# VH-VL binders against ER membrane protein complex subunit 8/9 homolog, part 1

Every score and structure here is a prediction.

Target 1, 192 residues: ER membrane protein complex subunit 8/9 homolog, of Dictyostelium discoideum (Social amoeba) (q55fm0)
Amino acid sequence: MNNNISITTEALSKAHLHSFKHHASSVNGILLGKADKNSILITDIIPLFHTQTLLPMFEVAMIQIEKYCRDNNIDMVGYYHSNQCIANELEPEPIAKKIADRLNNELNNMCFLMISKIEVNRPSGLVSIDKVGSDWLKNRKTLITIDTTSNSEDINEILKRNLQNIKESQIYDFEEYLSNPTRDWLNKSLVL
Below, numbering starts at 1 at the first letter of every chain, in headers, positions and changes, except where a header shows other numbers; antibody chains aren't numbered by Kabat.
F, E and O stand for the ipSAE by ESMFold2-Fast, ESMFold2 and OpenDDE, each averaged over both directions (binder to target, target to binder). V2 = 0.75 x the mean of E and O + 0.25 x the DockQ between their complexes.
Where letters were taken out, [cut] stands.
Atom coordinates printed by the task and the answers are left out, and those that the model quotes come from them; centres of patches stay.

## First folded at step 1 (VH-VL)

Design a1 (framework fv_axatilimab)
Fold by ESMFold2-Fast, scan of step 1:
Structure a1 (fold): chain C 192 residues (1-192), chain A 119 residues (1-119), chain B 107 residues (1-107)
Amino acid sequence: as target 1 above (192 residues)
Amino acid sequence: EVTLKESGPALVKPTQTLTLTCTFSGFSLSTSGMGVGWIRQPPGKALEWLANIDWDDDKYYNPSLKNRLTISKDTSKNQVVLTMTNMDPVDTATYYCARIRGYWYFDYWGQGTMVTVSS
Amino acid sequence: DIQMTQSPSSLSASVGDRVTITCLASQGISSYLAWYQQKPGKAPKLLIYAASTLQSGVPSRFSGSGSGTDYTLTISSLQPEDFATYYCQQYYSYPLTFGGGTKVEIK
């Protein structure tokens, strides 16, 4: 995973908004885009969970995402995670490492990104997590750049505007789609 | 063999700044997953975490003491330095440095250095 | 901050006894818990990390268990060298916090 990683402004905004929506919880999702030997370009994300990630639920999500990727000429290129407590923001939780192992076995040379606060020394708010031996450890030396080709607006201004109007930039994750015990038709449609 | 050793003054006057150095061997802070933290223990009291620094030069401070603490490393010398300003008699404690691996538990500890704050 | 409560604060035991020490976190810590042994005048020594994983060189009579908020350190057959103070520590969230300690005394 010694690659240059770029993420579009749109994909980056979605990842941060997922984290902000569930600020008191850990969140995770799949990074979508294209990868070659030397670089990864992330052009979209699929938010997955905001409470507990159970592996059976994760496997259901993977099946649906794989179909989406096939139908839309896009690839799974990695995984993102945000810890419940942002003070531990750069150390992956045990479930995040387990998911990363699962994905790394399938995708080979994927990226794993932790969501953190946007800062001058961390313009994307993302930190790379590399596999070192049997563990996953942060690596701030890996360059994560913002691809502004489609939108040149500053990411901080985009997030500020979206957070001021939550109704305009609502992010829904896969868990909300599949796990809603108050909506019987979701349980019924899941069976079908 | 992993070893850590604390050094610094045994006596500090109130309002002065304490500087402690941790010198270690058997590992490097250039190695991913490695870090060093500082923990103190007042006589007869529980352990209190102060600050951590890791291989990526990320610094973490106990919020109750953050305005008083600075942690830094010199990777080439295998040293980590903790500075604590405005010392008070309640800061009298044994100060330990310890190694961190991956997650933030402490697998090897220095012997500790007793710091007494008095006039 | 995550508060770590140890019980009991002290206990008296004899060689050969089974000793159990409990650590309660004020919120779920997902097994990010370590146990340390501290003998008088000495630095703490790591016994267990990730709630149940023994540190290399630690005798098998020590074991850790638990999940969520409730964790236990067990010494299956107490030896003379085990008389010490034991501390739990959570490393789920900053600030890192230790329990108040449990002193295991000879009786």
Scores: ipSAE 0.034, ipTM 0.638, lowest interface PAE 7.4, mean pLDDT 84

Design a10 (framework fv_axatilimab)
Fold by ESMFold2-Fast, scan of step 1:
Structure a10 (fold): chain C 192 residues (1-192), chain A 124 residues (1-124), chain B 107 residues (1-107)
Amino acid sequence: as target 1 above (192 residues)
Amino acid sequence: EVTLKESGPALVKPTQTLTLTCTFSGFSLSTSGMGVGWIRQPPGKALEWLANIDWDDDKYYNPSLKNRLTISKDTSKNQVVLTMTNMDPVDTATYYCARGGYSYGLRYYGMDVWGQGTMVTVSS
Amino acid sequence: DIQMTQSPSSLSASVGDRVTITCLASQGISSYLAWYQQKPGKAPKLLIYAASTLQSGVPSRFSGSGSGTDYTLTISSLQPEDFATYYCQQYYSYPLTFGGGTKVEIK
């Protein structure tokens, strides 16, 4: 279904910081927010993996995220992925398509977003991926808008400030949590 | 192909101001994430970073030399200019300009393409 | 400022040898480390960035490893064209800082 997709500056900043922290590898995570019949608003993200997605551990993460969502009145609304290789640019990797299929089977009206560079014709740096038949293909017509209601500052200035303050070192993903259970992969204490 | 080339005087007298120009091709400083930096190397010594300028005109300076350095860009000419005031014989070095690369976002990898360098000797 | 300490400052090696060069940062730099090769009279050439990612066109005998404060450049089988000075550089924070260099000389 055609959806109007918006993302807050905080959620967008977190996604880009996760990608930047692990620039030499693929990253992925879950998009949180609210969805209705025709629109999705993404207000937070949960970073998951930065090397390889371990499917059994992905299932463990999903259970914990579902509990978090119920406790905090927020929903899982999609999935993000960033490829390691610029030569493959926005083509979803096989593992990304498998995860998207798994999530699409359980979530109503989800989005799948690839993270890329912020540009004039791509202000959020995000590209929508739609399910076409049995495959996942780039949707070149869907514009992902930035919701500035809670923060009217330009996203480029926010990212610049956060990277200058080395905020990417303070964002943790689920894979880091598996190696050190003291890591807050829900990033509740992260200030951007 | 990406190329950078330094130009400026080969000899500078003590107390004078040095002006170096980096002319580049194969990329633009209007491209998000791109930057150009200056690095110097005194004869037989290690590399020392001096200054960077990035696509959005942000400027970074080595704190030990900040009061002497000014970096600027002319995006339309594909040039970056460095000025260094009050030159001293200890500033004798080969001066390089180099392109900064980046990952998704605003940090530079390191310097992926370097100019050939220009030797600047400070003597009376 | 982050201090970068390279060891050794120089070494002598023969073609075919395995060479290792180490770089120690005065604080954690989260793998934001590059390695450069500089031949006499030439500009430095980027070999490795992000501590372990090989730059396009660089031979596979070069590899980088490490994390936190401790990093290593390895040349698995030294070739005649590899005699040069090698520098590490952190790009975790400004000011950008280089190690003192390691000169790899022929025996």
Scores: ipSAE 0.005, ipTM 0.474, lowest interface PAE 14.8, mean pLDDT 84

Design a11 (framework fv_axatilimab)
Fold by ESMFold2-Fast, scan of step 1:
Structure a11 (fold): chain C 192 residues (1-192), chain A 118 residues (1-118), chain B 107 residues (1-107)
Amino acid sequence: as target 1 above (192 residues)
Amino acid sequence: EVTLKESGPALVKPTQTLTLTCTFSGFSLSTSGVGVGWIRQPPGKALEWLANIYWDDDKYYNPSLKNRLTISKDTSKNQVVLTMTNMDPVDTATYYCAHRYYDLFDYWGQGTMVTVSS
Amino acid sequence: DIQMTQSPSSLSASVGDRVTITCLASQSISSWLAWYQQKPGKAPKLLIYDASSLESGVPSRFSGSGSGTDYTLTISSLQPEDFATYYCQQYNSYPLTFGGGTKVEIK
């Protein structure tokens, strides 16, 4: 599956801030946007977990996200994951592959993205993971571009500014929502 | 079809500046994730990476060749230019330009031999 | 800088032989490794990327494996057109570095 994948600056910023907020643990979330047979545009993300992902809790999140998508004319288009282990940061962990399989069975066309360090040769800091047979393997040839239509600011500058302002503390995931329902797991009020 | 071709002088005298041009087709340096790199190979020796330039004009240089290298692009002409100052006989090598798709040198030019001698 | 050490520097083999070339990185490169084939007088050709992914158009007799610091290129049944020099290259971090090369020559 070699798809053209684009992510908005805002969605990308949220994903990296979620990872940075919980830099000592694995994090994951759902990618929202629109997909056709040849391309995926990610316009938002929903952060999910920052400790252990239990499948029953993941299913509860899916029910709520499906309702949100239906009400807001947006689709679930993929999954992101960031590993706890630095040495194998881009090898999908067993739980990530399990979640990707579950989502792949339901979604017509999806992407699976691992969060990594932003570098010149990885400008989004994202690496595509493709299904090959029964396994999930990284694929650098899948094009992942930053859609700057709504915000042309450099992602590195956005992240620097938001980290200086400790904005990562203001991004909430679904796990935090389950512990305290006042948390905005959709992060609608978050300004980056 | 992606193609790249190197051009420049075959002979350079010590202390002179080398200018090499890579002319390409089949891709654009305005496409996200795309770049062009320069790699050289002295006769009978290993490959050595020199410099990369990307679609967003980000540039990377081999630190061992500090301050001798300049890489630039002209997206409208489909060209990437490498300059290397203060040439020395040890810089005698075949110089290659290669298409870079994020991390990969997936297509290479044929190479151009540069001999540095007096 | 990440140093890439290839072994052996050269080997002699016959058509039909299984050939194994190793590449050792001075620090972990997280499988960000490519293998190139270079025939005399020609430019290098990409064979393998991400340590184990076969580039389109490359024969299935070529395979790559490894993780961390240790990587291997294998040619399962050497063909006449495979006599060449092979290079590994890491792209984990700048500067990009190549191994010293392994020359596969006819016995």
Scores: ipSAE 0.013, ipTM 0.548, lowest interface PAE 7.5, mean pLDDT 86

Design a12 (from a11 with heavy chain H99R R100G Y101W Y102D D103S L104Y; framework fv_axatilimab)
Fold by ESMFold2-Fast, scan of step 1:
Structure a12 (fold): chain C 192 residues (1-192), chain A 118 residues (1-118), chain B 107 residues (1-107)
Amino acid sequence: as target 1 above (192 residues)
Amino acid sequence: EVTLKESGPALVKPTQTLTLTCTFSGFSLSTSGVGVGWIRQPPGKALEWLANIYWDDDKYYNPSLKNRLTISKDTSKNQVVLTMTNMDPVDTATYYCARGWDSYFDYWGQGTMVTVSS
Amino acid sequence: DIQMTQSPSSLSASVGDRVTITCLASQSISSWLAWYQQKPGKAPKLLIYDASSLESGVPSRFSGSGSGTDYTLTISSLQPEDFATYYCQQYNSYPLTFGGGTKVEIK
């Protein structure tokens, strides 16, 4: 499919902060928003894991996220992943491909995004991964645009400010919630 | 099995227009993410990319060729056509068509030698 | 345009040798790099895409590594069928550009 993918400044900032908080490890999460036949708009993200993803724990997270989506009229629209190995930063790891297959079987019109550096040719820092036969390959032609309608501030300035304020320490993933239920895995109180 | 084959004239005179056809099988240019490109190689020299066309009819051209290039597709015939105007002896090369997955080329045609001479 | 500088332009090697070919981009290409093998009189063949992903059917002795501007193709134990010219290609931005090639020839 020729999907137009947009992500809000807030959702994009959360994804990068999750990756930065655990810069020495792989991280992943679920993309939330709305999808139609031609486009995906990502308005929030749910950070999942920062160590090893175990499928039973992933399934527990999926059950809770499905309930949240149902109660809040928002949909799961995709998956994000960030590799720990700098030499292979854009190649999806085997576990990422396995999770993407699992989600692709149940979601209509999903996206799979790898997190990398923000660059001139990659303004969001996100790269699309498409299913090709039985494999997942990066797609240079799919551009991820930043939706600035709710916040017109430049993403680089937002990330700079949030890193200066050590906001990455305040973002919590589902793995941290499992070890301490007082952690806000939805990050609704996080101010960026 | 994916195959591509180039066809066109072996000899072109200076100032004439070159037309090359790539005929392929084993895939469709309606598949999301797929494209076909043209690459040339002068005798004993390196590869030079010329143009790409994609499933969504998006087209890209090498700007160094001064707008001499036109690429088009006929999805129903499994063909991609490249035209290059105002041929010069320096354009003598083997011309390849290749399937682009994204913008790298996983299957190549055998190539067709085009000599530009009076 | 992104300039791809490939080195060495040629090398002589023996069967069983470890061969290393390098490719330098004039600006970061974010691992959007492919490696091709071309034998005399034949079309190029894809070996590696996305800097390090081995194309299906390509022997495991071939590997790619690198990031940013610096990339390497390694042949861990050269075989007789590996004597060829090797090219890198970036696909981070248009126009797509190839390296000048590295000819691997018999000692």
Scores: ipSAE 0.012, ipTM 0.536, lowest interface PAE 8.2, mean pLDDT 86

Design a13 (framework fv_axatilimab)
Fold by ESMFold2-Fast, scan of step 1:
Order: sequence, then C-alpha cells, then structure tokens
Structure a13 (fold): chain C 192 residues (1-192), chain A 119 residues (1-119), chain B 107 residues (1-107)
Amino acid sequence: as target 1 above (192 residues)
Amino acid sequence: EVTLKESGPALVKPTQTLTLTCTFSGFSLSTSGVGVGWIRQPPGKALEWLANIYWDDDKYYNPSLKNRLTISKDTSKNQVVLTMTNMDPVDTATYYCAHRRYGLYFDYWGQGTMVTVSS
Amino acid sequence: DIQMTQSPSSLSASVGDRVTITCLASQSISSWLAWYQQKPGKAPKLLIYDASSLESGVPSRFSGSGSGTDYTLTISSLQPEDFATYYCQQYNSYPLTFGGGTKVEIK
C-alpha cells in the first residue's frame, strides 16, 4: 500500500478558512477527491460542524454528500478535523476518533487529516492520522504533499490573502445550513 | 522491555562497504506502525539520520547518502541491516539503530557501535 | 531540507538553575519535534516528543513548549545528572534532521 496523500491548495485553503471562521470552536468536514490505486488526491472539501457534531445529523449530511459525489463523479476519501485549543492541536480529540471510526466502516482506506488554527505569525499545520489497532494515532510514514500545480504560491501566503479578502465569511458548513436552508454548504460557487 | 544492539566491524578501509546489523527484542517489525532507523554521530559532532525501514517494508534514505545506502529487514530474526558503500574517513562515526514509535520519534536506542575508517 | 538551529551551542550553569534551550526550524514543523539528552559515551535518550509531551520515566523538571518554527526545552531546576548535550529533532518531513546540539556544562 502506497501512503501518498495529496491535497490541492484550494481544498486545504477551504478547510483552514472553515477553521478560522469558527476560531473559538473545533470544526470538521469531509474530504473529496479520487483514490488512484494506492494514492489519494483530495481536490475539495465539504464543511460540516463547528459547535457540536450530532451523529444523527452527520448521517443526514453523509446521505446528501453521497448523492453529490455520484452526480459529480467525485468520491468521499476522508475526514478533516481542527481542534479549538492550540495545546494538543494536532491530536485527534475523542469526537474526531468516533467520527473517523464511523467513516472508516463505510470507506475503504479512509484518509484522516488534522489541521491547525491559523495564527498571524504561526505557519499552518497539517498531519495524517492512521488507524493503529483500535486507536487513531499520528503516523509520519504517510506522506502528505500539497498539490501546487494550479498555484505554486506558498500555502501560508494564500491563506493570508484569503483572510485579507474576508473569504472565511463566504464559506458555509452543514450546521449553518440546518439553521438557514438558503446557505450553500457545498460551496459550489466559492472560488479561492 | 525493548532493546536494540548494533553489530559490525570496528575498522573499515577506504572504498570498502560497511554492513551493520541491528538485533532487537521486545517488539516486532510486523506490527503496524513500527519502524527502525539508523543514525550516526561523528566524534564531537551532531547526530545525522541515515535511513528508516517500516513494518510494511517501506524504506526512506537521507538524500545526501541515498546512492550509498541500503536498508533491509528480516522480521523473523528481529534484525535490520544497513549497508553503506564506498566508505571514506569522513564516515568515521558511532552508528546507532533506534525504534520509531508509530513511525514518529526515536524512543529506544541501541548502545551504538564505533566504526573507524582508515587505511 | 528543514534546517534545525539550536541556541546556544553551549552554556554553563549551576545546580538549581533554570536552563532554557531554543530550537528554530527553517519552516513549520507542526510540533513534530523531539528532544533528546546525550551523556558522554552514551546513546541519546528521549525526553520530550510532539514538542511538549514528557516521555514516561523522565523527571517533571523537563518541559517543552513551542509551535510552528520556534521551540524551547526548559529544565526548571538543574540537577547534577542533567549535565549533558541536548538535541532537538524534527519528524515533520524527510529527511529527518537534528539540531547542532547544546552542551550544558558545570559552571
């Protein structure tokens, strides 16, 4: 098995903007892309929750995402999570592990990424989480590369520009959709 | 109890090939997440990483030395072997093997074996 | 390659002193950093992993902090057995790289 994971700058930027928009809480979402043999290419993300993940609502979101994936020839390839607290910011918290277990039961060879909160003078962080026995643990054997083919600019510079343009206000998650059904939580029109 | 021990020649002549064996106990290289690495330290100098091997036989090499290094494992014997070609006096160092916890940090180290390269 | 720069290269301290060693990465390493202690003629010993997690069996006077590119190892009250060389090491990306080391000497 090849442990090569690639994520586009656009997909990674969306995940960080979701995290930044809800800076005072943990956030999560689904990774979309293609699995090519033993490698995973992540080309988009769908933001889900920012206050509390309710598993029944998560199931509803999954059904909608599965339909979207079938209609758009793209696959669910994994899960992302961002902790509220800088202390242990890249360690998966209990709710993240529970959701990862649920997804792993349905997705063969699931990808699980932890991302850090963006801070003014601190570079962004990204790490892959592997299932070891019954637990989810960090594992640096898995290679993560940022796919810069569409934009060779450093991810931290891209994030600064998007924050200056207040792009975080334009990203919506599933939890916001539950409160206002006019919100496009699939973010089809968002360009970064 | 996790233990690792390096073995190999104490003296190597320039241009020869060095072969070092790491023999370990207390863990298995068939266990998911487990790896073993090789690190060296010239006298009075800093630590330098050389190579890693993992439970699924994935291998990683320091690019500055990749053309000279080969790492292999024998899971049934609890051994990892490092081979380094075309030895030079600047390769004189203490060579360590170490266990990687979850493929991350080096939590248990062997005692090290001193290799001197001279004519 | 990620370059790890340690400061200072050496320091002199007395028993009971608070000692701080710094490690600077040339790019973000996302807290994928370990600290090792090495006594003369001995193999390195893991003290701290993931920048701030204390390894089992290591005295609580050792602590690590930092994130992104800037990390510190602190010894709150130096003991006689703490005179050694300390190394930081990043495991964010290959090749794995170590700092140049900081020698803590008796004053």
Scores: ipSAE 0.006, ipTM 0.505, lowest interface PAE 10.1, mean pLDDT 84

Design a14 (framework fv_axatilimab)
Fold by ESMFold2-Fast, scan of step 1:
Structure a14 (fold): chain C 192 residues (1-192), chain A 119 residues (1-119), chain B 107 residues (1-107)
Amino acid sequence: as target 1 above (192 residues)
Amino acid sequence: EVTLKESGPALVKPTQTLTLTCTFSGFSLSTSGVGVGWIRQPPGKALEWLANIYWDDDKYYNPSLKNRLTISKDTSKNQVVLTMTNMDPVDTATYYCAREGWYSPFDYWGQGTMVTVSS
Amino acid sequence: DIQMTQSPSSLSASVGDRVTITCLASQSISSWLAWYQQKPGKAPKLLIYDASSLESGVPSRFSGSGSGTDYTLTISSLQPEDFATYYCQQYNSYPLTFGGGTKVEIK
């Protein structure tokens, strides 16, 4: 389930801003959208952790995200991860594979995406990770396309503007919510 | 244990068609994401990629040799066949087949077969 | 097509030397780069994949680094069995392309 994966400009911007905010740490989160047998469209993301993922707290977050999805007619469609280590930036960390297994058992046809730099041959900055046997491996063939139907602005210009305006400081993840319950980790008021 | 072995003629005359067969073991081209490619190397020169075929029968060819190359597979026999038309002395090279895929570069190579194009 | 340029084309070294080989891509290849070792009369052998990952069974004296367009293969302490030709290869964009090779010769 990896033939056609696309992500909106807004969702992609949020994922990269989460990574930029915590550039010295691994980050992760849940991809939201709609999936069918042949395609996944990612329309939003929910940032989760920016240091160590605590599995009991991950389960608490999952309960809240499930409720959010029901209330907003949107589905969990996958998982994103960004590594702390630049030399192995695309190799899924053991904790990422464990979370992917947990989600794959629940979500039939999910995607697992690693966040990296935006480049000519990788315009979304995302790399697909597929389940092969019992392991998760990088798929160099699957191109994650940017869905520009709602916003045709170039992702590089959006990220440049948002970083100039220090918008990464305005995105909150679930881990920040655990430390301060006033933080909106669903980021419903965030304007990018 | 993964092994690949090339077979085909050692000598080909100009204008003839070359047919090379890669026979492999230790993996299957029915496995998702797995492929086999062909690479050649003229004596004393660099490696040049020719063509790849994947588990789903998706095929890729080097554009510089387009219209001369055909790649096909027989999954039940664990074989991949490369056909190259209109051979020329410049095509003299060692021809390799190697496993490649969505998840790995060319990680296992055959021993190579030397093809000399001469009258 | 992505052009892969290796430097140097050849070098002479002694056992125990640190050897570095550079590979430059004409556009970013996002670390989808492999390094191969080829001994005379033999097929190439994969050493490094994904720019920096060591293939199973390859000695730890081999290492790869780099990102974007600039990549390096390093042999920390050259051994007699390391005299060979080394090739880089990008494998994210078709056509797949190899560098011109770097021959590591005995001084």
Scores: ipSAE 0.239, ipTM 0.709, lowest interface PAE 4.0, mean pLDDT 88

Design a15 (framework fv_axatilimab)
Fold by ESMFold2-Fast, scan of step 1:
Structure a15 (fold): chain C 192 residues (1-192), chain A 120 residues (1-120), chain B 107 residues (1-107)
Amino acid sequence: as target 1 above (192 residues)
Amino acid sequence: EVTLKESGPALVKPTQTLTLTCTFSGFSLSTSGVGVGWIRQPPGKALEWLANIYWDDDKYYNPSLKNRLTISKDTSKNQVVLTMTNMDPVDTATYYCARVPYDFWSFDYWGQGTMVTVSS
Amino acid sequence: DIQMTQSPSSLSASVGDRVTITCLASQSISSWLAWYQQKPGKAPKLLIYDASSLESGVPSRFSGSGSGTDYTLTISSLQPEDFATYYCQQYNSYPLTFGGGTKVEIK
C-alpha cells in the first residue's frame, strides 16, 4: 500500500471542476500518473460519469484509457468519486465500492479518493479510502499533498477563477462523450 | 471494548537493551489506517512520543531517539514490540502504548503504562 | 520539528470556575490537535481531537477551539474530578509533539 499520495494542481482542479459541473450529482473518474514504492503522483484526471455508471460503458472507457496510457507513458493509478450534495459524508456509495473492487482486481497498487470540501484540515479536498476485508473505509493517515511545482497558486484561488470563467462547462466526461462523440473527454485542449 | 496492556522488565541496567510488548484487544492492525504508538513520561515530566507502527508496517520514529528504537508488530498475536538500545538513567519513565485510530493521528485508547527504572 | 508551548504551566481555581488553557504551535498545524487529561498515577485520556471535536463519553463542559497556531481548551464549570494535568498534542507532521502540560489544582 502507498503511504503518500501527491496530486498536481491541474489534476486536482479538473477533479473539483468535474464535481462542480455536476454539483447535485455523484461523479467519478480515473486517476492517472506514476507510482513509486511508497508514493503515487497523480498528474491527470479522466472524468467518467455523472449520472449512472453502467458497467458495459465503464468497460469501453477502460479500453480507451488503457490505450491512452500506453501511448502517453502514463499509468492508471486510481479512482475518484464524489458523493452528491452532502459535504461531510465521505462514505463511498455502493456503486463506488463496486467500481473500486473492479479496478482493484485489475490494478495491483491503486488509490481510491473521495472528493469533498477543501478545508484547512483537508487542503486538497481529498480523502483516501482503503479496502478493509470486504469493505472500503476512509483512511485519514494517508497523506494527500498538492504538487505545486507546475502552479504554485492556492487551489482555492484557482477554483474561484476557473468558476468565474465558467471552466466547469468546458470539462467533458465519458458520459457526455456517449451523448455527443465530438466531446473531448480526455480534455487535452483544456486550459485552467 | 478496546484495551491495551504493556509488559516488560521493571528494572534495566545502564547500556542494556529494553524490550517492551504491547498486547491489545478490541481491534486489529489488519484494519486500514489503524496504528499503535509508544509514548513515555519521566516521573513528574511531560509526555514524549517515541514511535508509531501502522497496519501496513509503516514505521515512524522520534528523530532524537531514532538510532536506538525499533518497533515491530505481530498482527496475528495482536502485539506491538518496542526495543530501545543503550539504556541510560535518563530513560527512566513510565512507558505507554496507545491506539492510533484511522480517522485522526492521535491516541484514543491508552494502556495503563509500565514503569521502567534504569539504575545500576 | 513543531514545538508546542502550553500556558499556564499550572493554575488553581474554584469549583464552578471557567478555566482556559492555551497551546501555541511554532507553525500552523491546521487544527490537527488533540487534548488529553491525565490524573495522578493514571494514563492520559483523550478529550478532544481535531481541535474542537469532543471524544465520546467526555463531559460537555469540555470544549476546544482555535486554528492555525493558537488553540484553547475550556472547562466551562470546573468539577472536583477535573483535578489533573492537561496536554495538547499536534499531529500535523512527524515527529508528533506534546505540550509541556498544564496542571489544574482545585482549591
Scores: ipSAE 0.006, ipTM 0.500, lowest interface PAE 11.0, mean pLDDT 85

Design a16 (framework fv_axatilimab)
Fold by ESMFold2-Fast, scan of step 1:
Structure a16 (fold): chain C 192 residues (1-192), chain A 120 residues (1-120), chain B 107 residues (1-107)
Amino acid sequence: as target 1 above (192 residues)
Amino acid sequence: EVTLKESGPALVKPTQTLTLTCTFSGFSLSTSGVGVGWIRQPPGKALEWLANIYWDDDKYYNPSLKNRLTISKDTSKNQVVLTMTNMDPVDTATYYCAHRKYYPDAFDIWGQGTMVTVSS
Amino acid sequence: DIQMTQSPSSLSASVGDRVTITCLASQSISSWLAWYQQKPGKAPKLLIYDASSLESGVPSRFSGSGSGTDYTLTISSLQPEDFATYYCQQYNSYPLTFGGGTKVEIK
């Protein structure tokens, strides 16, 4: 089924900044928000890894995120990924498909989004990946809209300003937290 | 098994309107993500995309043909209809309808094609 | 509109040869590219989608690669049934556009 997916300007900015911070590697993370039968609203993201995703470490992150969601009345609604390899930018890497299978087995009506370049026909820079049979393939017909209710500023201007202020260096992922527990991987204090 | 078959007149006079019907089986145009497109090929020339229609009745047309094209669907009959006005000899071509794959948006299964000749 | 330039327009090859066909887009198409094979008098057949994904039932000797504006279809060891015309097609944006075709002829 085609899902109607919306993402807030703040959540979208965080996802792109995570990708910009680690431009030479694959990055991934969890999408947070609320979902119903055919609609998903993403209001936040949790950055996870930027070098190699080891499934045991991913499971540790999942346990902590589940507790955070319960405490804050927000749900895990999906997964985002950005490829290291330039040869097939939008094809999910094998590890991404494995993580998507894991999450799809647990979550109701989840989404899987690949981070790409912002373009006129792709204003969020996000491409939906859906499960077709036993495989995960991109779906250009899934509507991904930017929810500007809280911030009406153009996403391109927000990213430009945040990159000029080197804000990508201030976003932390779970992998950085594992090596230094002073890192705020939930990025609660980050202002974009 | 997905199958599509084009039908329509083999000969059209200049200035007349062409109506082509694509009849299909093995899928429904009420299924999310599914679409049908029309593509033509003049004898010995390259493929040219004409129009797409999708499950949600979303329609796309090749702007080079201006406002000559209309695409519609009848989900209950498993049919997609293409209409092209003001036919000209340069519109002589084999016309194909094709199933758009749910993901990743390629034309995965094509009809056999129907030859349309435009002459006096 | 995105223009798709296909090279060469024709080539001659022998069974067992490695054949490469190039498709150049006038702007980035983000790997939203398909390759089709067409035999004389027949409808096109999908070979590859998303630049590099092999369609079910297509022999493994066919492969696609590329990103941005530059894409390549490779046939690693040409077979007699592979003599046909090949077309690339972008689906990054409307209108959908095809390359001019590459005719692969017997040498």
Scores: ipSAE 0.005, ipTM 0.480, lowest interface PAE 12.6, mean pLDDT 85

